# VH-VL binders against Protein LST7 (LST7), part 35

Target 1, 242 residues: Protein LST7 (LST7), of Saccharomyces cerevisiae (p53237)
Amino acid sequence: MSSTVISLAHFCDKHGPRIISVTQSAEKGTLGEELLVPDYPTESYCESCLLQFPEESTRSMRCFIEDVPFITTQYSSIRYQLLNSIIKRAFSEETMIYDNMPFIFFDDLRGLNLVIGFKLYDENARGNERRYCFILTVDSRSHDDSMKMLSEHWNFIIGGFDKMIAYIKNIHKSEFLGKNKTVENNLETLNNNAFIGSYLRANKSKFGRNLVSLTDDKFLFVRIHKWNSFLLHTVMNENKLP
Short names: E, the ipSAE of ESMFold2; O, the ipSAE of OpenDDE; V2, 0.75 times the mean of E and O plus 0.25 times the DockQ between their complexes.

## First folded at step 14 (VH-VL; framework fv_anetumab)

Design i2 (from e2 with heavy chain S28R; at its last look DockQ between E and O 0.70; V2 from the best seeds 0.76)
Fold by ESMFold2, look of step 14:
Structure i2 (fold): chain C 242 residues (1-242), chain A 119 residues (1-119), chain B 111 residues (1-111)
Amino acid sequence: as target 1 above (242 residues)
Amino acid sequence: QVELVQSGAEVKKPGESLKISCKGSGYRFTDYWIGWVRQAPGKGLEWMGIIYPGDSDTRYSPSFQGQVTISADKSISTAYLQWSSLKASDTAMYYCATQPYEFGWFDPWGQGTLVTVSS
Amino acid sequence: DIALTQPASVSGSPGQSITISCTGTSSDVGTYNYVSWYQQHPGKAPKLMIYEVSKRPSGVSNRFSGSKSGNTASLTISGLQAEDEADYYCSSYTDSDTLVVFGGGTKLTVL
């Protein structure tokens, strides 16, 4: 079991903060089967919250890097409550301004968390935007040890998150422009759909969209899984932590 | 204009059933949570639970689980709060309010429904 | 039953600034920034004044502001006016099955 994980989360219009995926490692030389969740209940999940792989029945993904298994799931009985608490805090932080600028928070319960938020335009979302973040979580009560590890890997982790975010934004922009050619020329029309009260919009439908749909890339979560596995593996191998 | 309009005041006896309503207009009712808040006479606000009318996903405060039923009819943009057997301690003002997500703030509020339960 | 702690009453004179506190724990106010404030005049429904600690909805006077330090959130009303006399409630997300909890309320009296 790894003390370090990478999560992808979003702010769901229905649920508020929700985890979409979490990537963890298992012990080198094992198959990591204790982390797999091939079937689990999804009745509380909406379209925008679901982890979707190309095979519709698949609920988890596994790969191996130098005999270390890396698993990406959405539901985890082991850490689900803790990760939910982490994202509820992360999305509420004043420094979460979705500009690719990283921030860190630490507490004794939730450990050290490195967060980068980003947005995707979607006229079907509340506020015309869907808000996401990647989070590296170091599950340790030792603030100094966690900060030392993070500082030694800062540029690598931030650069890795930036590359995946840039990829997602770029293919979303390409898909968006291909289907919504008039949005750029109708900016004045979009401004007429302002909020009523603190969050309501009177004359606009709202519905969730999966990242696969937003990017038209059915392999998107496979790419995220492999990239996050690579990032975790590199951090684990270049730091032989006590 | 966004509006939540609640049903009128009720005077009931202990043991009677009651169903009060909250009708939303001026927005897409199915896309936002409706929460219910109790305020006993001279007392503060107490969260009772919420419903998402789009799929009827319903959550209750532990203090009210099994004591009241929250429901909605999305075809008429109406949420309901319902008792099968009223008690004198149910005397209170009951508000509905719209919430942006399952633990979000309350805006706007209905005008309230006063329920009086006395023998 | 646990609630956020507010003073029962506060008072101030017209033109002054007053602050109403809302104290929770590390399971709510201390960790999360999902605090909101409501004003309630007698016989009327509550009205949202502040959400997400410090954000003000459209149509709410800029005399109302919110902040948080540690386990305590605060509502500040500057330039106090007679119309501000009301009950004020805070609320917050909490790490519990309740999800949302209210404070006990504070009666503001304008002297």
Scores: ipSAE 0.743, ipTM 0.878, lowest interface PAE 1.0, mean pLDDT 85
Fold by OpenDDE, look of step 14:
Structure i2 (fold): chain C 242 residues (1-242), chain A 119 residues (1-119), chain B 111 residues (1-111)
Amino acid sequence: as target 1 above (242 residues)
Amino acid sequence: QVELVQSGAEVKKPGESLKISCKGSGYRFTDYWIGWVRQAPGKGLEWMGIIYPGDSDTRYSPSFQGQVTISADKSISTAYLQWSSLKASDTAMYYCATQPYEFGWFDPWGQGTLVTVSS
Amino acid sequence: DIALTQPASVSGSPGQSITISCTGTSSDVGTYNYVSWYQQHPGKAPKLMIYEVSKRPSGVSNRFSGSKSGNTASLTISGLQAEDEADYYCSSYTDSDTLVVFGGGTKLTVL
């Protein structure tokens, strides 16, 4: 069975493309212990890169849907190199659009990847924006099988990502407007800042900021976990050969 | 204007220690990586490693791992490259440069520090 | 050591267009759009000319352009001028423990 994974990634001002979270499924009837990651020092992560759950000590989240374990972690213990490579490629794509336009790429090493990018305004970020993407990865060498799966579940998958992105954007907007009542107009200026000119700006403090902070939703990653788990479960169940 | 100013040329003997510096100005020193690049006489550019002065996160090229130490003092916006024991083969021009992210491009560059190691 | 392959030298006459190639692998140039080009005059520090394959920094002449096909990135200099005579280096992100790698450099001579 081709393993399907959903990742949330961002372009970190410090690190470049980095994974924030990976949601994976394990075999039915198991606990999925192999998907858990060992304890790691969070201090080694910048604020922007951190997967943050309401309980600060929690590094992973697990749930069960119909006896299938779904686990979200900061990175994949099994597919670490693969996913990092995928994310780096995704953010390097010239055609990457951050307006919910999906793009797909495939190769023998990285499998089939569906990428949907989005941006959030942040004056404390380079270019005054934080860049993110959701990536659905089908870890299969079969292009045809992977494409078939995507095609059969296209509307469901895209709809799911759109819903998540819309939610994130909406709560971010609410948070932003709540703090900056006068800046309704600045959201439109995201398009005009040359990256080089922006990253050398010394007049404004640039620092890391995670999505929880940007949205003021301490349960954001719990929600993402639940959504991703649901998406994966649905896609996986429908592809089960009788 | 963003500028990197490196310390002056050094003439050393094999076995001696050396620490050269790169001082940044015109930008927030803690927000950008500083990379070190070696260029032996008449040779090409070699990536040595990088440091993020904000938290002193450091990455080395495998070729330079254990051979040099990269450090930074954010209080004076200065990055350092140091050797505990120089070799003749360390003779080169050493450049520092800013990077926007961990594996991003280098811009701007320092003027370079020439290190000559000879018996 | 992982290195990108560049021609040792290229030459052109004033007004001509020349191209410098930078060939890597699927672990660097072939997969990722993190290629940069640097110009270095004798006795001077390198100068960024192109980043992320085709993007040009402010202040760099529009005569300089970058592209990539397969595992090969290319720097094109149109309307060649005497001042363009320099060494040119490409660089790229790599999947290896060496995050950034440079090409061997190309000496451009303006005839």
Scores: ipSAE 0.824, ipTM 0.908, lowest interface PAE 0.6, mean pLDDT 89
ESMFold2 (binder alone), look of step 14: mean pLDDT 91; pTM 0.935

Design i3 (from e2 with heavy chain T98H; at its last look DockQ between E and O 0.54; V2 from the best seeds 0.00; counts 0 for: pae O 3.4 > 2)
Fold by OpenDDE, look of step 14:
Structure i3 (fold): chain C 242 residues (1-242), chain A 119 residues (1-119), chain B 111 residues (1-111)
Amino acid sequence: as target 1 above (242 residues)
Amino acid sequence: QVELVQSGAEVKKPGESLKISCKGSGYSFTDYWIGWVRQAPGKGLEWMGIIYPGDSDTRYSPSFQGQVTISADKSISTAYLQWSSLKASDTAMYYCAHQPYEFGWFDPWGQGTLVTVSS
Amino acid sequence: DIALTQPASVSGSPGQSITISCTGTSSDVGTYNYVSWYQQHPGKAPKLMIYEVSKRPSGVSNRFSGSKSGNTASLTISGLQAEDEADYYCSSYTDSDTLVVFGGGTKLTVL
């Protein structure tokens, strides 16, 4: 079975393309210990990059679906280099689409990748926007097999990502409007904000913000973990209906 | 307007220590990277490393790792490049440059600091 | 040392179009759209001309354009002018521990 993983990545104002979370599955009947990441200094991460669970000391999340372990971590201990390369390429695309339009790329090194991007307005971000993407990666050298899997589960996968993105956007919007009652129109300005040259703007200090802060949902990454786990489990099980 | 002003030219002997500076202005100094680039006389540009003054996160080129120290004082919006012991081969023009991202381009550049190391 | 490959020199007459190539590998230019071009006049600091393969900073002439194909990025200067005579350097992000690598530089002579 081709290894499939789901990543959430963002374009960090400090670092550039960075992984926020990776959800992976381990072998049925195991605990998936190999997917856990060692303790790492969180100080090396900016606020925007950090995976945050409700329990601050928690750096990973694990659940079991039909005796299959699913683990979400800040990075993949097994596929660290691969995923980093993938997200950097994803955000390097000339026409990164952030309107939930999926784009796919494949190569022998990075496998098959489905990318869905979205933006969140934030005045404290460069260009007044935070850029994110979900990435489904099929780590396989077989393009045909990967494409077949993707095609067979296309609506389910896309629907899942759309649901997650919609949720994030909605709660972000609610949070934003709650704080900025007068700025209903600013959300539309995302389309007009030229990212070009914004990096030289000196007028406002930019701050890192994680998705929990942006959405005021301390359980956001728990939800993402559950969604990703469910998606992966369904895709991995041929007999599972969406 | 973003501007980087570097310290003046230096003439040193081998074995001496040196610290040159790059002062940023016209932007939030703590929110962007500053990179250092070396250019030996008549040679090309060499990436040395970068620093994020906000948290002093520093990245070095492998070629310069352990050879130099990059630091910053955010209180005075100044980045530094320093040597503990200069070599003749350190003779070069040194540029600091504003870098928006860890992997990003450089813009603008400082005017450069010429360092001459000779016996 | 990892370096991008540039021609040592190129030349053109005023009004002509010239192209400078920058060849890397799949670990840098070939995979990522993080190529930049810099112009450097003698005794001056480099100036950013192109970033992210084809984007121009504000104030840079539209005579300068960038593109990429495979592992090779290209800087094209149209309507060559005397003031364009300078050294040009490409750079790219790399997958290696070296985050940024520069090309060897190209001397452009305007005849």
Scores: ipSAE 0.119, ipTM 0.721, lowest interface PAE 3.4, mean pLDDT 86
Fold by ESMFold2, look of step 14:
Structure i3 (fold): chain C 242 residues (1-242), chain A 119 residues (1-119), chain B 111 residues (1-111)
Amino acid sequence: as target 1 above (242 residues)
Amino acid sequence: QVELVQSGAEVKKPGESLKISCKGSGYSFTDYWIGWVRQAPGKGLEWMGIIYPGDSDTRYSPSFQGQVTISADKSISTAYLQWSSLKASDTAMYYCAHQPYEFGWFDPWGQGTLVTVSS
Amino acid sequence: DIALTQPASVSGSPGQSITISCTGTSSDVGTYNYVSWYQQHPGKAPKLMIYEVSKRPSGVSNRFSGSKSGNTASLTISGLQAEDEADYYCSSYTDSDTLVVFGGGTKLTVL
């Protein structure tokens, strides 16, 4: 399997750190079927943790770039402990401050990891925020070799993550403002009602929400899959990109 | 103010069943884990397991899997720790504690329930 | 069988500072910042003093501080007072089915 992967993870209100999706490559010229996980148990996945494609039964996504298969799946039992360990460390790092500034960590077990965290406002989440990160993982025991690869592609990888994060934040902002604009447009009617005090005191219920719901974009994970596949393919080819 | 109040001390004989309780107040009971911690006489703290009352998702330390049952009744904001057949080695103080996520810190703690099992 | 290593006891005089160590492995304290500390007076439930290595919950004196270096977390109590005499436990997330492990505890004696 691939020595370099891209993960999307979040800090679940119930579970703590959880991986939502992992994108990886298979060998050129194969179909990559060993990486497809069409059936896996979802009983332990809450709504906020679940990878959601437009087709109800779809649990994996595959594409090909120059005869190389790229697969995105929900976190699977294969490599489970390693990837689970990586995200639990990533969210515990003091440099994880969700300001779009990347950070890295390395150790002999988890390899080199490039992390960018971000937040989305959500009144249905504890603290009214949902915390996410993208992680590029290079599984190498050589710190110098991994850092060399990362430094050669730094601007490309960071720029790529920044673009996807900006896209997610912008469509989330549009969805949020759309809902709040409707509430704001009705505020004048509520001000003419003696019950406004009760309305303003109401607490929002807490529950998990999928990124698809937060953005109102049923193709969001397809876009993430395709973008992450492109990033990985570029890094694997060692081409110089503008 | 988040508060956990546990049931009173129990004196039992080996082989008897027992169910002790932990009632939560001052927070949304269904949205946080309740953990159980054992402290044998003169010994340290030992994590037993947790329950998420909202969906009854329950996890056990390997040492306690099959040895106890953790459950909750969300309609009365109460978690339970239950034995079907007590052993003398079950003599200990049992605490419930609030956990923000499945491996989060413990705060607050219940006052503890002393269980004594002797013939 | 999994436990974090703490000294069995530590002592200090009023007004001094003391440090209690909590040594784990790369599967827990060495990798993760999910370390917490608890104070337990005789006959009482444990009380959270420090979480996430160095954070204090509301109502805990700033005489208590936490830090971590390598595989060892530390609780430091400055300006030692008689009321600080208690048992102290560390805990950490671990890469195992257990999820959370405690240290064996440290008895702090104020001389």
Scores: ipSAE 0.683, ipTM 0.855, lowest interface PAE 1.2, mean pLDDT 85
ESMFold2 (binder alone), look of step 14: mean pLDDT 90; pTM 0.928

Design i4 (from e2 with light chain S36Y; at its last look DockQ between E and O 0.62; V2 from the best seeds 0.00; counts 0 for: pae O 4.8 > 2)
Fold by ESMFold2, look of step 14:
Structure i4 (fold): chain C 242 residues (1-242), chain A 119 residues (1-119), chain B 111 residues (1-111)
Amino acid sequence: as target 1 above (242 residues)
Amino acid sequence: QVELVQSGAEVKKPGESLKISCKGSGYSFTDYWIGWVRQAPGKGLEWMGIIYPGDSDTRYSPSFQGQVTISADKSISTAYLQWSSLKASDTAMYYCATQPYEFGWFDPWGQGTLVTVSS
Amino acid sequence: DIALTQPASVSGSPGQSITISCTGTSSDVGTYNYVYWYQQHPGKAPKLMIYEVSKRPSGVSNRFSGSKSGNTASLTISGLQAEDEADYYCSSYTDSDTLVVFGGGTKLTVL
């Protein structure tokens, strides 16, 4: 099991920071079954927060790259408290501006974290936007060792996150424009990273929306799983990086 | 425009029940947490708990769990704080306030409801 | 009884700057920016003055500023005026839950 993981999180209108998915690896040659998490607390279900795979009975996703298993779940039984602490800090950082500009934080408890945030237009969200981030976490005790590992892979990881973010934004834009002409007038605001900061909205019903709904792509989290697995595999593979 | 209006002052005896109200207007009542805060005479602020009126998700401070009931009626945009049996130590000012999400701030606040419990 | 420590009182003269401290732990104030400040005049409801350590709501004077260093958050009032005489409370959240914690409050006296 690697000390490096990738998370996707968002800022829920009801809950604040919440993990949507985490991708982890297990030891090469194993099935990684210790990372599978079949049980979800249904009482805490939030539509916008839920990791949603195409088959409703699926709670985890697993793939193998060069005999290394990579597992994506909504939360990690091994790292649950750590990852929750990481997203609470990430979304509270002043440098989180949701403009695809990466930032890093480190401490002895949370390790080294590379964060890149992004926004999607959603008329059903407060301020008409939803805020997300991808996080690479290196769970190491040594700041110097973690920074050396990150610096070697910096451009690759940022480029990888940027590509997935661009994919999500593009398919969201396509769904968005296909549904509503009047929404096109607000698209320039989304593209220009316009600030939407009103705290309380006049008497409009609002609710959370899943990323699957926002993109109309029932396979979105499968794609995220496979992409994050590829990114992790590359970072972990000392012999394959340029 | 955005406003929280609380019910009027109450004078009660120990052992009596009481239900005070907080009516929200000018915003989407079901989409924001409503919190309750107590302030005993000459004392500081004490958080009692919160409710999300949209689904009735309710959280209590350990100090107040089992001591009060927090509820809401979303059809009339009103939150409630209720005691089944008042004590003299329940004498305090009680505020409601809106909270944007679980780790958010309190703004705006209601004007407060003074509850006096004495023999 | 409370996890956030504030001085019981502070005082200053008109025109001076004054600072009110709020000391928590590395599990709250030291790590997270979920730190808020409230002003309360006698007989009135609290008013949000600073949110997320240093941000001012619209309508709050730039004489009010917030910061933190280590486990201590600070509210600074510059150009002290008689109307600033009030009680001031900080608040934050614990690391492990959504439990709101208020400081004990600080009575500001304008001399």
Scores: ipSAE 0.517, ipTM 0.785, lowest interface PAE 2.1, mean pLDDT 83
Fold by OpenDDE, look of step 14:
Structure i4 (fold): chain C 242 residues (1-242), chain A 119 residues (1-119), chain B 111 residues (1-111)
Amino acid sequence: as target 1 above (242 residues)
Amino acid sequence: QVELVQSGAEVKKPGESLKISCKGSGYSFTDYWIGWVRQAPGKGLEWMGIIYPGDSDTRYSPSFQGQVTISADKSISTAYLQWSSLKASDTAMYYCATQPYEFGWFDPWGQGTLVTVSS
Amino acid sequence: DIALTQPASVSGSPGQSITISCTGTSSDVGTYNYVYWYQQHPGKAPKLMIYEVSKRPSGVSNRFSGSKSGNTASLTISGLQAEDEADYYCSSYTDSDTLVVFGGGTKLTVL
């Protein structure tokens, strides 16, 4: 069965392209236990890579919409290799634009992928920026079916991601400005820093930082989970891909 | 300025153990990967592995897995490459280099350590 | 062993443009923009010249440029100078357990 998943990924200063979260759906009437991931040592994750829920012991989140389980985890137990390949490509594309420009690619191995990237300013990051992307993946070998689904729900999907990104940017900005009242002008510098230049210039310690910290929203990933679940549910109910 | 200084040339016999060092300066040692690259005399560059000194996460090339040990001492900003038992085929120049992320480029490089293993 | 394929040697006259190719597979150069070029003079450590296919570090001459098409990356050196005589190595990320791979190297001779 072709499945649609939504991932949040970032370009980690330590690890390169990494998945932060994956939201997946299971079969109606089930608990989706197969989507849960075993316990893993969180110490192996850097701060910026780690999925964080309000309850520190929580490594996954599950909800039900019309008896369909939706589960968000740090990685996909079923599609681990696939998603890793996808995010690596996403962040390697020269044409990737981080300002709400959708990037679409398809191949027989990775299916259809819609990528929307965004950046957050962070002086403690290489290049003074954190790079993220949301990825809608249709795990299907049928290009036509996948494209049809995407086209039929284009405005809804894009609008959804735009809203999520806008929310993240807004709360990040608020947090940033709250701490640095004098630095409104530094947000504009995101476009001018060459990665390598920043790397070479930054004789300063760079720290990992997760989105919860960047936004000061401990419920951020809960919100993302809920939204992703809603988005997936809506798209899946209207277009059951064979 | 970021700089890597490697230990001096080594002349060893087969079967001997060896540990060479790479000391970083001018940057936060714990925040960047350090890679090791081998270059046999008159040959090309060969990736051996990398280490993240912050948590000692280490990755090896399959060709070097079990053949060498990569380690780091963050307290003195030093990375190490070591052999338990050297072979003649280990004769090479060994470079360390900083890597910004796991799949990234190497820059800058150390000056290299020449290791000669002969009977 | 996974290796990238480079020509063993290339040559050019001062002022000319030369290109060094680096051919990989869909598991490395063909899929990802993680291609790097290094210059190595005799008895010296390698120096990064190009990163991520076409990006040039600060301090590197604009005579050096990089590109990629399919499974082949290319380093172009324009306005060839005597100082450009060196060995050049390409490198790339791979999807295999060998995370980083190097090409065999190309000796550039300036005639």
Scores: ipSAE 0.028, ipTM 0.647, lowest interface PAE 4.8, mean pLDDT 85
ESMFold2 (binder alone), look of step 14: mean pLDDT 92; pTM 0.939

